# VH-VL binders against B box and SPRY domain-containing protein (Bspry), part 5

Target 1, 197 residues: B box and SPRY domain-containing protein (Bspry), of Mus musculus (Mouse) (q80yw5r259to455)
Amino acid sequence: SPLLTQLWAASVLGSLSGVEEVLIDERTVSPLLHLSEDRRTLTFIAKKSKVCSDEPERFDHWPNALAATAFQTGLHAWIVNVKHSCAYKVGVASDQLPRKGSGNDCRLGHNAFSWVFSRYDQEFCFSHNGYHEPLPLLRCPAQLGMLLDLQAGELVFYEPASGTVLHIHRASFPQVLFPVFAVADQLISIVRGPLAT

## First folded at step 27 (VH-VL; from w1 with light chain D49E)

Design x4
Fold by ESMFold2, fold request of step 29:
Structure x4 (fold): chain C 197 residues (1-197), chain A 121 residues (1-121), chain B 108 residues (1-108)
Amino acid sequence: as target 1 above (197 residues)
Amino acid sequence: QMQLVESGGGVVQPGRSLRLSCAASGFTFSDYYMHWVRQAPGKGLEWVAWISWSGSNKYYADSVKGRFTITRDNSKNTLNLQMNSLRAEDTAVYYCARDLYDFWTVAFDIWGQGTMVTVSS
Amino acid sequence: SYVLTQPPSVSVAPGQTARITCGGNNIGSKYVYWYQQKPGQAPVLVVYEDSDRPSWIPERFSGSNSGNTATLTISRGEAGDEADYYCQVWDKSSYHVVFGGGTKLTVL
C-alpha cells in the first residue's frame, strides 16, 4: 500500500545515523561541467570545453557525471544540495550506461540504464526508460535525499530537512549501481556525511 | 521514419480562434520538449512557444502571450496550439518542431511541413 | 530581449566560399545553430553547437562563433546551396528561442 510504503520509508530514514560519503568520478565528468577540487560540486559551464581529457568513461554530449561509489547490496543513502540549480537530474545508473553520443542511451532517464529525479524550471519528474512521471511538488527542495534499498528493490527520493518522501520507485535493479548526476543550470553539491565534522 | 504533421490551419476573421494540432510518429514523443515556430509570408522564422515533457513548463513569445495556449497529449502523441483573439499579424505558416536538448540549449532536428493560418477580414 | 542580426542577402560565384554572419551581443558565449530553408520547405538543421554537422550534411558546411559574431561557411558553393539561412540561439534569461532575420544565399 502507498501508506505502508511511506511509513516504511520514514522508519528507515529515522534509523539511519548518517549518509554515505559520495565523491564524483572525475573520469566521467562531461565537458559541459566543472568538477570542484574536493570532487563534490558540479558546475554547469554552458558550452563544452574546447580542450578536454580523452577518457573512455567520460560523457561527451549530455552534462552527466557518475560517482566513484558503487552500490552492489544493502541500504545506501546520500544527499545532494540542489538549492542553487533550477535544472538537474540526480539518481542512480548501472555500470553499463553508455558514455558517448547524443542519443537517448546516454540521456539520463531516457534509457534502461538510469533512474533519476529531475527538475527543469517548474517541472519535476521521475524518469526511467523513457517514462517521465510528473511529480507535483508543493515547493522546490533545497536538498534532495536518495535512499537505495537493493535488497527490497526500492529507490526513494526524500527531503532531508522534513523527512518528506517525494517519490518511491520499485524495480529489479542490476547488479551494480552508481549515483548519477546531470546539471544544466548553476551547480549542485554532494552533501558531506556526518563523519565530515 | 520520424515525422511531425501539422493540421488545423485555415482562413479566419480577426478576433476569432483556431486550434492547431501536430501529430508525431516514429519516435518517443514524451521524451522531447516541443515548440511551435511560425513564418509570415515572405518573412523570417519566429519562435512562438515551447512545452516541457509533462507540460508543467510552458513559455510564449511576447507577441502571443495571453492569447495562445500550448498543450500536449502524450497518450495521443499530439502537440496542440490554441490560438485565441487572432490578429492579422498572426498570419503565417505554423511549424511544430522537436527540441534535441534538456533545457541548457535548444535546436530543432525534426520539423513538420507546416499548416497555413490566414487572418483576414 | 536578445536580438540576432543577419545580412538580408549574400551572393557567391559557383565554386567560391560563402560566409553568412550572425551578429549578437556576446553571442560567443552561446551555442549557435544554423538552418537551411529552401522555397516551400521546412527548415533543415545544417550546423549545431557552433561548428558541428549532422552526418548527412556535407563537410562543405562549417561554422564558427567568437565574440559578437557567428559565421556559417559554405565552401565550394553550388546551385543546390541556394536557400534562406537562419541562425538561432537559446536565450536563457527569458527561456525564449531567438532566430536571426535570415539570409538569402544566391549562387550565380
Scores: ipSAE 0.783, ipTM 0.889, lowest interface PAE 1.2, mean pLDDT 90
Fold by ESMFold2, fold request of step 29:
Structure x4 (fold): chain C 197 residues (1-197), chain A 121 residues (1-121), chain B 108 residues (1-108)
Amino acid sequence: as target 1 above (197 residues)
Amino acid sequence: QMQLVESGGGVVQPGRSLRLSCAASGFTFSDYYMHWVRQAPGKGLEWVAWISWSGSNKYYADSVKGRFTITRDNSKNTLNLQMNSLRAEDTAVYYCARDLYDFWTVAFDIWGQGTMVTVSS
Amino acid sequence: SYVLTQPPSVSVAPGQTARITCGGNNIGSKYVYWYQQKPGQAPVLVVYEDSDRPSWIPERFSGSNSGNTATLTISRGEAGDEADYYCQVWDKSSYHVVFGGGTKLTVL
């Protein structure tokens, strides 16, 4: 039932000890993106920057970036402020996610290496491996929370202000996952964790 | 071999309706935004409409808004265009085209060969 | 609505360089795409993201884009290059695709 799912998710969220600090790995950042000094804000640039250094880890076609933090076991949560963007993807990716080329292997949600919540204008989806499940949201979230339980094999997208669960995906995840991002409009920002002060 | 094949064109009178379809093969259809682009005889290319992966976003050129409806069926790998209240100005070859991008720009790497729609009294 | 302007025709001698322009207000802030269309055929993408080529397009096709003008350049023009050429942009303000009016290239 939908009500039982929401109550279960609220119970799981209430058992968390804290929201994890997540920082972007600057070596992965697409030339379509600008990364802030504090490594938390990704801003979409309409055209690729010519001054971006070549890195083997850098995405060169899709406007993607990875976090530096790897998740291998346990329960993890992080929050992204999305109120300024109408075009983004957020979620997790395997360390095997390719970086180079215009193919679907580097395109978040279109391959077996990435699992993302996406918004493009009025379309909200959860995407993995080329399956794009529409999410019938009535209102655009200002913040998007992610909860990853690697032992249970669950990835939860929720609205932090209300605790409302937007989507739960259950899968056998690979050994190592990183938070992953794409931005195609304005900006998104990783919310500072309360334990970072 | 990636392919788009349009069908459903023909000769119709003004005010009538016609439904075009586009069959996709050789690629994962649900991964791509899809477009219709038309070309009147002896004229240039004119964009008509696009549709997002699930169909939640649909956008139309001003000349067809309110008369045409773009849809897709990802289970059948088909793109459709319902064309109502047809006018002589809608006479064109209609192409379906695959969009390479996720919203921040648009380009078409795969086109069908087109289907001809003639609106004549 | 956003408008792209192309010359209706361009003529060059064989072996010479053809330049086809695409004018638009602040077009340099947008990515420009170029398509080649031969009679009775569907368009083919020849330049993307202003200046890049699909792997199957010869190096003699190139592009540039700055200010209010994008240019498709075809060096060492041949009879096989005779076609209509269209520029295209994405207009994010309307979520519409815009094509130029097309340019007929003849190689005399």
Scores: ipSAE 0.796, ipTM 0.893, lowest interface PAE 1.2, mean pLDDT 91
Fold by OpenDDE, look of step 27:
Structure x4 (fold): chain C 197 residues (1-197), chain A 121 residues (1-121), chain B 108 residues (1-108)
Amino acid sequence: as target 1 above (197 residues)
Amino acid sequence: QMQLVESGGGVVQPGRSLRLSCAASGFTFSDYYMHWVRQAPGKGLEWVAWISWSGSNKYYADSVKGRFTITRDNSKNTLNLQMNSLRAEDTAVYYCARDLYDFWTVAFDIWGQGTMVTVSS
Amino acid sequence: SYVLTQPPSVSVAPGQTARITCGGNNIGSKYVYWYQQKPGQAPVLVVYEDSDRPSWIPERFSGSNSGNTATLTISRGEAGDEADYYCQVWDKSSYHVVFGGGTKLTVL
């Protein structure tokens, strides 16, 4: 697997070539979330903020947020610090993912437009299109790494500290994918590529 | 038409066991957390337990913890409640209910009509 | 454990406004949900996320939540509104769901 090779290389060299900086698109951030000034940290605020601006791109119900930049070609890697959260979803979503509504069409992992690793307390799952595969993790990862190869159609979730692959998903992905996030406890933060390895 | 249908209720003696079942239809069962809620005769609603999508997460009310077990079979669209060491105070109508949310809050948008469990000597 | 407190009963004349309270420690920091239950029936969600209402629920039903008190308001009370009403929250600390004791609404 090219991704496994890349992961190995990253583990050995402490860096990933071609890693893009991932920032959150502030326009997409749910009213249940607060986005940090540096656009890297999402904090769950338990109740929807009344001061949330109204953009068509904004998720209005689920605690979701989308990255500002889409992936269209090549190999991509990013890392999320999830140490402080016991409830989150991270992965990728297509540009077809609806933003408005309380239905499953906007619920990450419950539609055909999102592929996510989720944690809720001690439960870990990979979720896509309403299929929820349990992942029997021995311990909670402090960081979660994603490797995406659009050409190969492969998405890998791994623990950066140990290099342990947590899950591999193979699919024919759409042409455009965004890193996607949800958090319902404390906060999660995107880690810079060079700092994460 | 989305619906939940409970079954398995009946009259049992204290200390005995009973297994309730809830059949879901009209929606993708695996997409939802599911709950059991009970109501003693002439009393209020009492939450009993919930189970996550895959069944990996389960939580129970203190009143039933250690005695009740919630399970689900997504292939059969079925929610179950194994009730052991039943007590008189477990006498209630037992509802299965669908959770409207995942992990950031909880509410029940679909309920079954309930099945009556009577624990009596 | 987290506790929700409701009055056992509330009475209202037809056409008048009924208010059912739900007390809880810092309940304003939680989303509150309200259920209507008529005799022999399962509960029905009538208010979600403090103040939102399902489309099939009349606009006469509204909710508010702040501080230590959530309130279900039923304007222009009708005989058909006579039922038991329950407030409900989720307690994240215990992962438990908590119901209030219920309020019997009587339309005189």
Scores: ipSAE 0.901, ipTM 0.947, lowest interface PAE 0.5, mean pLDDT 94
Fold by ESMFold2, last read:
Formats: structure tokens, sequence, C-alpha cells
Structure x4 (fold): chain C 197 residues (1-197), chain A 121 residues (1-121), chain B 108 residues (1-108)
């Protein structure tokens, strides 16, 4: 299988090969989050900032953000450094994900528009459409790798350091997907792609 | 119409056990963290325990830790509280409550009407 | 462990403004939630995230939070507002919920 071969090679080599350049879309960032200047680090702020501009694309209740990069075809990979956070969600969302309100439509993993690996303290889950599948991880990952094959309809979560596959989700995905994030403890950072310094 | 209904309260001697149940309806139970909150007669609210949607996170107030166990059954839309080694100070109305949030704060938007537990010799 | 302090009672004349305080160390860094409880009933959320109100709660109810004090304000107090009021926070360090001791509001 091409996915198994590429994932194995990436894990064995400790390589950034195949890791895409993913940047946060600043227009989407929740007022509960601060975005770094290089648009790769999301830091949780205990209370909503009143300084944030009121944009249509901005999440206004849940501590979410989207990447600017859309995936429409092919195979995509990106890595998030999660070592500093015990409360986060990472995955993909469709372009139909609503931005406003306290309802489940904007709550990652609780709607048909988002697919996320989540951590809250001791609980690791894969969540989609209100189904929360517990993931019995032996240890907390420091980095979380994502591999999306839109043709095959597969989303893979793996640990880059060990090559361990943490979860595979198979589905017919919508035509357009974006990397999506939520943070409720400290920070997470997107690992730089091959075009980085 | 969203509803929480507690049951299993009663009068029990110190040192005995009781099991409380909370039946949920009108919402997707598995989407929400759930809590128990109690209130002794004439006293204020005291948080007891919470449980995450899969049950992997369970946290307890210091006053009940080691004696009470919170569980849930998402296939039956039920929340449970096993109360062992009951003491007179556990006498209270016990409420089941739905957590409005995920993981950065907590508030309760839906409460049951409560079930009374009396621990008396 | 984190502690919230409320006065045991507050009285207000009809039509006047009641203020119920909730004290806590650096409570201004936390979101505060307020519940109303009438005799024999379950609590009802009346203010969330310091100052926001559910759409079914009258606009006479408002909240503020800064420094070491959060305040629930009930303007134009009426007999129907007589109840116990509880403040509540989330304590991230312990993963515990903390309630204040409650304040009985009397409209005289």
Amino acid sequence: as target 1 above (197 residues)
Amino acid sequence: QMQLVESGGGVVQPGRSLRLSCAASGFTFSDYYMHWVRQAPGKGLEWVAWISWSGSNKYYADSVKGRFTITRDNSKNTLNLQMNSLRAEDTAVYYCARDLYDFWTVAFDIWGQGTMVTVSS
Amino acid sequence: SYVLTQPPSVSVAPGQTARITCGGNNIGSKYVYWYQQKPGQAPVLVVYEDSDRPSWIPERFSGSNSGNTATLTISRGEAGDEADYYCQVWDKSSYHVVFGGGTKLTVL
C-alpha cells in the first residue's frame, strides 16, 4: 500500500519529507487563542480577548482555528508539536464548518464537518459527528502526524518519532478539507515544512 | 425537550452503599461531560464528581474520593454514582448536571430535579 | 484548594438594585458563572462567562468580574427574584468545580 510505504519511510528516517507547509489562517483564530507571527503557534488565553476583530471567518466561542491551506485531491501530511499541551484537538474540517455560536456545529468532533484527534488530560479520542472513539495510547505523543489520502478516503494519525499508527479513519470525505485545531492548554505548534530555513 | 432524571435515593445507615442513576433524554448524551452536584439540607451546592464522554477522565471532590465511583453507559443514556462507605455528611439532594463546555471551563445548563440521600442511624 | 466567598444574605427594596458579590483570589482571571435556586427547585444558570446571559433570562440580570471580586447585579428587584444565588468557577489546576457558599436574596 502506498500510504503504508510512505508512513513507514517517514517514521524510520525521522524525516520531514512529505510534510507540507501549513499555516494558520489568522482570520479564523478564536479570541481564546493568540497566533504567533510566523502563523504556526496557537497559544491558549484563559479568557476571550476583546481586541480581536469581528470577522465572518472567526470562531467566536470554541477555541478553534483553521489553516489557510485547502486539500482537494491527493496525499497530504503535516505534523503538530503537542508536547506542551494536555488539551487540544487536531484534524481536518470541511469548508461548511460554521464559525459562530456555542452550538455543536462549531464544536470540533461534534458535527459532520470535522474529524479530530483530541486530548483532554488522560482522555485521547478520535471524534466525528458526536462519536468519540477512545484511543488507548500507552504514552502521550510529543508530536502528532497526520496523513490524509483524499482519493482512498483515509485519515491517519501517527507518532513521527516511533512510526506508531495511532488511528486510521476511513470515510468518503467532502471535496475540500482544511487542517483544523483547538487548544485549551498552553500551546501547539505546526512543524515547519521542507521550504523552512 | 432535554431532561435529566435522577433515581436511587433513600434512607441508609452509615457505612452502607447506594447507587444513584441519572437517565438522560432529548439530547445526544455521549457528546457531553457529566457531573454530580449535591446539596445538604439548608446548605449550599457542592460539586461531587465529573466524567468525560468516554469515561477516561474521572475526577472527584476530596470529600468523596476513594468512596464514590462515577460511571456512564452511553448505550443506555445513563450516568451512575456508586456511593460506598456512606457517612452522615453525605446526606444531601444529589443532582445530575450536563456540562455546557469541553475542556477550558465548566458550567451546567441542564440539571435534574435531584434525588434525596439520607444517611442516618 | 480554591475558595469562593459570598455574603450569606442580601436585602433589597422593591424596584432597587441588588448586588451579590463573589470573592476569590485572582477571580478576575477565571470565568464566573451564576446560578439562581428557588426553594425546592434545581439551580438555573442566569449568567455565564462573567457577564453573558441566556436569552430567556431577563436583561435585569448582569454580571461583572475583575481583580478579586465578581458581582451579580439584579436591577429593578422584584419579589420573583427572591432566591439563593451561587457563583461558580472551574479550577484548572485540580480539575474541580468550585461553588461559593450561596447568598439568599430577600426583597423587602
Scores: ipSAE 0.716, ipTM 0.870, lowest interface PAE 1.5, mean pLDDT 90

Design x4
Fold by OpenDDE, last read:
Structure x4 (fold): chain C 197 residues (1-197), chain A 121 residues (1-121), chain B 108 residues (1-108)
Amino acid sequence: as target 1 above (197 residues)
Amino acid sequence: QMQLVESGGGVVQPGRSLRLSCAASGFTFSDYYMHWVRQAPGKGLEWVAWISWSGSNKYYADSVKGRFTITRDNSKNTLNLQMNSLRAEDTAVYYCARDLYDFWTVAFDIWGQGTMVTVSS
Amino acid sequence: SYVLTQPPSVSVAPGQTARITCGGNNIGSKYVYWYQQKPGQAPVLVVYEDSDRPSWIPERFSGSNSGNTATLTISRGEAGDEADYYCQVWDKSSYHVVFGGGTKLTVL
């Protein structure tokens, strides 16, 4: 029931102390991306930058980036502003996600190590392990919220402005997950959260 | 080995319909955007259409829009092109091609051998 | 619509470097790919991003782009390089793929 889903989202959001501060790990940023000084905005680059290949944590092919801080327990929430991009992937990835290579093992949503909400133009999908589930959205989200409950094994994508749940994925997640990002059009930005106490 | 094999080409009269098929093997078909590209005799390459992973998103060249329909069946590793209201200028070798990249750009790393479509009265 | 312009033909002597140009508005800010096509055969992608180049594609094939011009460079030209070459880009504004008109390379 859509109503039940909305109520669930409201309940979960109400139980959260707030949106977490998520920052991008600059070491992981693909040469296809530019990272802002505040480590929150990823901008797609028209031409690959000349980045040192010596960083083992850096994605070298796909336009990917990982958050600096991993989630290992508990309930987590973060929001990404995606209003400027018509091509992006956002979600979570395990620490087993390879960084180097052009294969599907490094391609978000096309391997067992990533769970992502993806947009390309008017197409929206949830992707995991090569399975792509179309999401019949009524409109393009300006912001995308993620709720991750590692204990319950639930990943929720929702639209913060309306509270509408866009997709719920249930799985036995690995012990270590990172917020993961990809952008292939303009930019996406992580909404600033409060400072960790 | 990774392979694409087109079929369904032939000779048809203007205004008729034809359905092309492309069988994929050697890779996970559902993970890739797929394209049709055609080449008229003695002419250059012309992009025709592309389809997303799930088939939910499709785009067409202006020259075929409204007449051609691209579809895919991931369970059968098959790409199709329904061609209606065929014209003489649609005469070409039709190639199916795999998109190498994940929507940040487009390049074709795998091509079929092509199937010839001739539209003639 | 976005348009790519190639010269109809280019000639090079064996052992010399062939350069085939592809003109397009601000093509220097795009990803440009090149295909080789020999008579009666399907096109073959010959310019890859770094780390994507298959072992069977010679390093003699390289691509560059700046301003309004992309260039395919074929160093140490061989008789076997004689073919038609097509440049290709992705036009995000229209979501269309665009090919150049093709260039016939002759190795003298």
Scores: ipSAE 0.802, ipTM 0.910, lowest interface PAE 0.8, mean pLDDT 93
Fold by OpenDDE, fold request of step 29:
Structure x4 (fold): chain C 197 residues (1-197), chain A 121 residues (1-121), chain B 108 residues (1-108)
Amino acid sequence: as target 1 above (197 residues)
Amino acid sequence: QMQLVESGGGVVQPGRSLRLSCAASGFTFSDYYMHWVRQAPGKGLEWVAWISWSGSNKYYADSVKGRFTITRDNSKNTLNLQMNSLRAEDTAVYYCARDLYDFWTVAFDIWGQGTMVTVSS
Amino acid sequence: SYVLTQPPSVSVAPGQTARITCGGNNIGSKYVYWYQQKPGQAPVLVVYEDSDRPSWIPERFSGSNSGNTATLTISRGEAGDEADYYCQVWDKSSYHVVFGGGTKLTVL
């Protein structure tokens, strides 16, 4: 039941202290992306920038970026504003995700190291290890919420405004996961979490 | 080795239908967007259609929209093109091609040998 | 719709440099891809992302893209380079793939 799913999401979210502050690791940002000064907004550039530093952590082909802080235990929740983009991927990736290369190893959702919700125009999918499950959404979400329960082995994608659960993935996740992002149209922005004290 | 093999071409009369098939091997088919590209005799390349990983997203050239349908079966590593209401101008070699990218650009690194479709009264 | 324009033919003597142009409105803002097609064969990708080259393609093949013109350059032209060459882009606004009209390269 959709209602039960919504209630479940609300219950789980209510147990959380709040949305976490997630920042992008500037060292990982693809040359296809521009990172805002506050490290929350990724803007697609369309052509690879020639001024990017050659850092080992930097994705060099796909329009990917990784969060600066990893999740290792417990419940985690973050929200991404995607209202401006018709092409993006959001989710989690392990520290085993390679950074360099044009192969599927670095392509989010096409390897064993990443779990992502993707949009391309009117298509929505959950992608992992080359398997792409279509998600029949009734409307385009303006924001996407992620809920990660490492103990339970659950990754939940939901629409924050309605509390509607869009997809639940259950798996034995690795010990270390990072929020991961890709954008190939306009921009996406991480919603600010509580201010650090 | 990675390859694509088209089949189903032939000679048909205008207004008839034909179904093309493309068999993929040597790579994980579901990881890639797939395309049909055609080439009329002595003419240039013309993009026909593409389909996303899951098959939920499809786009067509204006010249074939409403008449052609692109589909895929990832369990069988097969790409298909249902061609209805065929016209003389649809006469061409039809290639299936693999997309190197997703989302931000498109290019073709693997092509089939092509299958000839002739529409003639 | 987005349109790519190529000269119908280019001719060079053996050992000379061939340049095939591909015109498009602000094509410099897009990545351009080039394909070689010999008679009776499928196209082969020879240049990707404006100027990158597959490892099995000779370094004689190079590409550039700026403003409204992309160019495929074939240095030290050989008889074996005689083929049709097509430029290609992706049109984000329509989600369509666009090919140029093709250029027949003659080496003679």
Scores: ipSAE 0.906, ipTM 0.949, lowest interface PAE 0.6, mean pLDDT 95
Fold by ESMFold2, last read:
Structure x4 (fold): chain C 197 residues (1-197), chain A 121 residues (1-121), chain B 108 residues (1-108)
Amino acid sequence: as target 1 above (197 residues)
Amino acid sequence: QMQLVESGGGVVQPGRSLRLSCAASGFTFSDYYMHWVRQAPGKGLEWVAWISWSGSNKYYADSVKGRFTITRDNSKNTLNLQMNSLRAEDTAVYYCARDLYDFWTVAFDIWGQGTMVTVSS
Amino acid sequence: SYVLTQPPSVSVAPGQTARITCGGNNIGSKYVYWYQQKPGQAPVLVVYEDSDRPSWIPERFSGSNSGNTATLTISRGEAGDEADYYCQVWDKSSYHVVFGGGTKLTVL
């Protein structure tokens, strides 16, 4: 139910203890991206970097990266600051997501291994397995929140500032999921968990 | 195996309209941005327009802006170009082309055979 | 608006190396793509991302891109290489695709 989903999202927004520590796995980062020292900011580079080390886990064509944290059970939440980018994908991917080549198997949202919210200029979509569902957003989000409930089989995208649910996807997810990212303009940053003040 | 086929070209007088279609087969059409590229007789390639997956993004060359409309129907694997207020300088072979990338660069790996549009009195 | 310039024609003797240039302001910051077009045919991608080749394109085709100039190089030129060649970039500031004017290669 949409009402119950809104109440659940609002409950998570009222507690920062639900926001998880998510860091990018530097071994996975595409040569089209630069990863910050704190492993939270991905910056798009116009051309592939020549100095990236060869790693089996590294994406070598699409501008993707995975988080180091795996989710197998339970409820998980994380937030990405997207205010500076007009071109990105964020969501979750299976541990079976291939890394190499220009094929759709490595292209987030175009395969059975990945589920992503995307923005490219004014086009917002939820994508999985080659199905690109347009999302009619009233405003461009500055931050994008993700809630993953593996028991209920729900992936929720929401705007933290307003509490607005942007999309809900219901599925039987594979046993192991990682937060996943793509950047094609400027940068995105994973928001830290509870703020120090 | 992968194929793009244009249709709808013909001879028309200036000020009239034509609608071009491009039928795609052998690949998941909805996964790709699509473009129209034209070539006047004896001249080079000129990019015309592109459209994103859902059609929410549409961009046009300055020479056709306001007169041409690009659309797509993912349920029918078709790309369309509505050409209004045609001018003699719109005379060209029109190609549809598949974009390999997700916004950060562009290249065309699959082209149609082209359809000829002639605008003359 | 972003502009690419190419020489209108290039001639080479059989077996010689042809170089086709594509000029653009800071083109080295962009990926350049090259297309071959024979009469009555659609263009065919021959070099992508500045210097890479599709697997079916002969190794005689190569590319480079630095500063304000990208170059398509065709070693050991053959009569079968006679075609028009176009460079192409994506201009992200306008969301437009830009082609060069084309270069006719003749092998004599």
Scores: ipSAE 0.807, ipTM 0.900, lowest interface PAE 1.1, mean pLDDT 91
Fold by OpenDDE, last read:
Structure x4 (fold): chain C 197 residues (1-197), chain A 121 residues (1-121), chain B 108 residues (1-108)
Amino acid sequence: as target 1 above (197 residues)
Amino acid sequence: QMQLVESGGGVVQPGRSLRLSCAASGFTFSDYYMHWVRQAPGKGLEWVAWISWSGSNKYYADSVKGRFTITRDNSKNTLNLQMNSLRAEDTAVYYCARDLYDFWTVAFDIWGQGTMVTVSS
Amino acid sequence: SYVLTQPPSVSVAPGQTARITCGGNNIGSKYVYWYQQKPGQAPVLVVYEDSDRPSWIPERFSGSNSGNTATLTISRGEAGDEADYYCQVWDKSSYHVVFGGGTKLTVL
């Protein structure tokens, strides 16, 4: 039930010592994105940059980026400021996610290797493996919190300001997961956390 | 083979309604935004509407807004266009088309053969 | 609303290069897509993201986009290239798709 979901989230969040420091891996950043010097802000630049380095880890088509450090065990929490963007995807992806190509295998939420909360204007969805579940949100969240419990096999999306759980996904996650990001409007920014990953 | 097949076209009087359908095959329909594009006889292409993969997001050209409704049934791989209050200027071949993008741009890599809609007294 | 402008027609001799322009305000900041449409057929994507080409489209087809003008270039024009060509962009402000008026290409 929704009530049980909310209580669960509150209990888990209450046990967390803090939000983890998540930084973007500059090598993965799509040519459609600009990464800030502090490696926390992704800005959409509408057309693919011609000055980005050609690295095997770099997404070359979709406006994606991965975090520098993977999660492998335990509880993990991070927050993304999305107040400036009407088009973004945030969540997690396995190290099996391909980087090169315009196919669905590299498209977040359209493959078996990514689990993302997405916004496009007034539409909110949870997407995984080509399944897109609409989320009837009452208002646009300014920030999105992610809580990943690898042992429990749960990924929680919540609104930090209110503590409202927006979505819970349960699955047998792979051993290695990265925070993943996409933005196609203005910018999103990872909230600074005191804990190192 | 990936393909789209439109149906439902015909001749109708002004003010009447018509429902078009587009059957998709050869690809995972639910993964793609879908569009309707029309072309009046001897004229150019005109975008009509698009719908997101979940069906929760819809946008329309000003010329059809309030009269046309785009819907989809992913379980049946079907795209639909309900056309109400039809006008003579709605006369056109109507194409369904697959969007190869999401979020940051739009383009059409797969088109149907089109279905003709004629609105006349 | 965003508007794309194409010449209504372009004519070239066989073996010559055809250039079809697509004008739009600051169109260079958008990705432009080009479609070929032959009589009685559906449009076919021939150029995407300004200058990229599907593998099944001949290398004679190329595209460019800067400033206020995008251009489709067809080198070594053949009779089979006779068709209507449309440019297309995405208008983010309205979430609308915009087509040019189309250009009829004739190869003498």
Scores: ipSAE 0.905, ipTM 0.949, lowest interface PAE 0.6, mean pLDDT 95

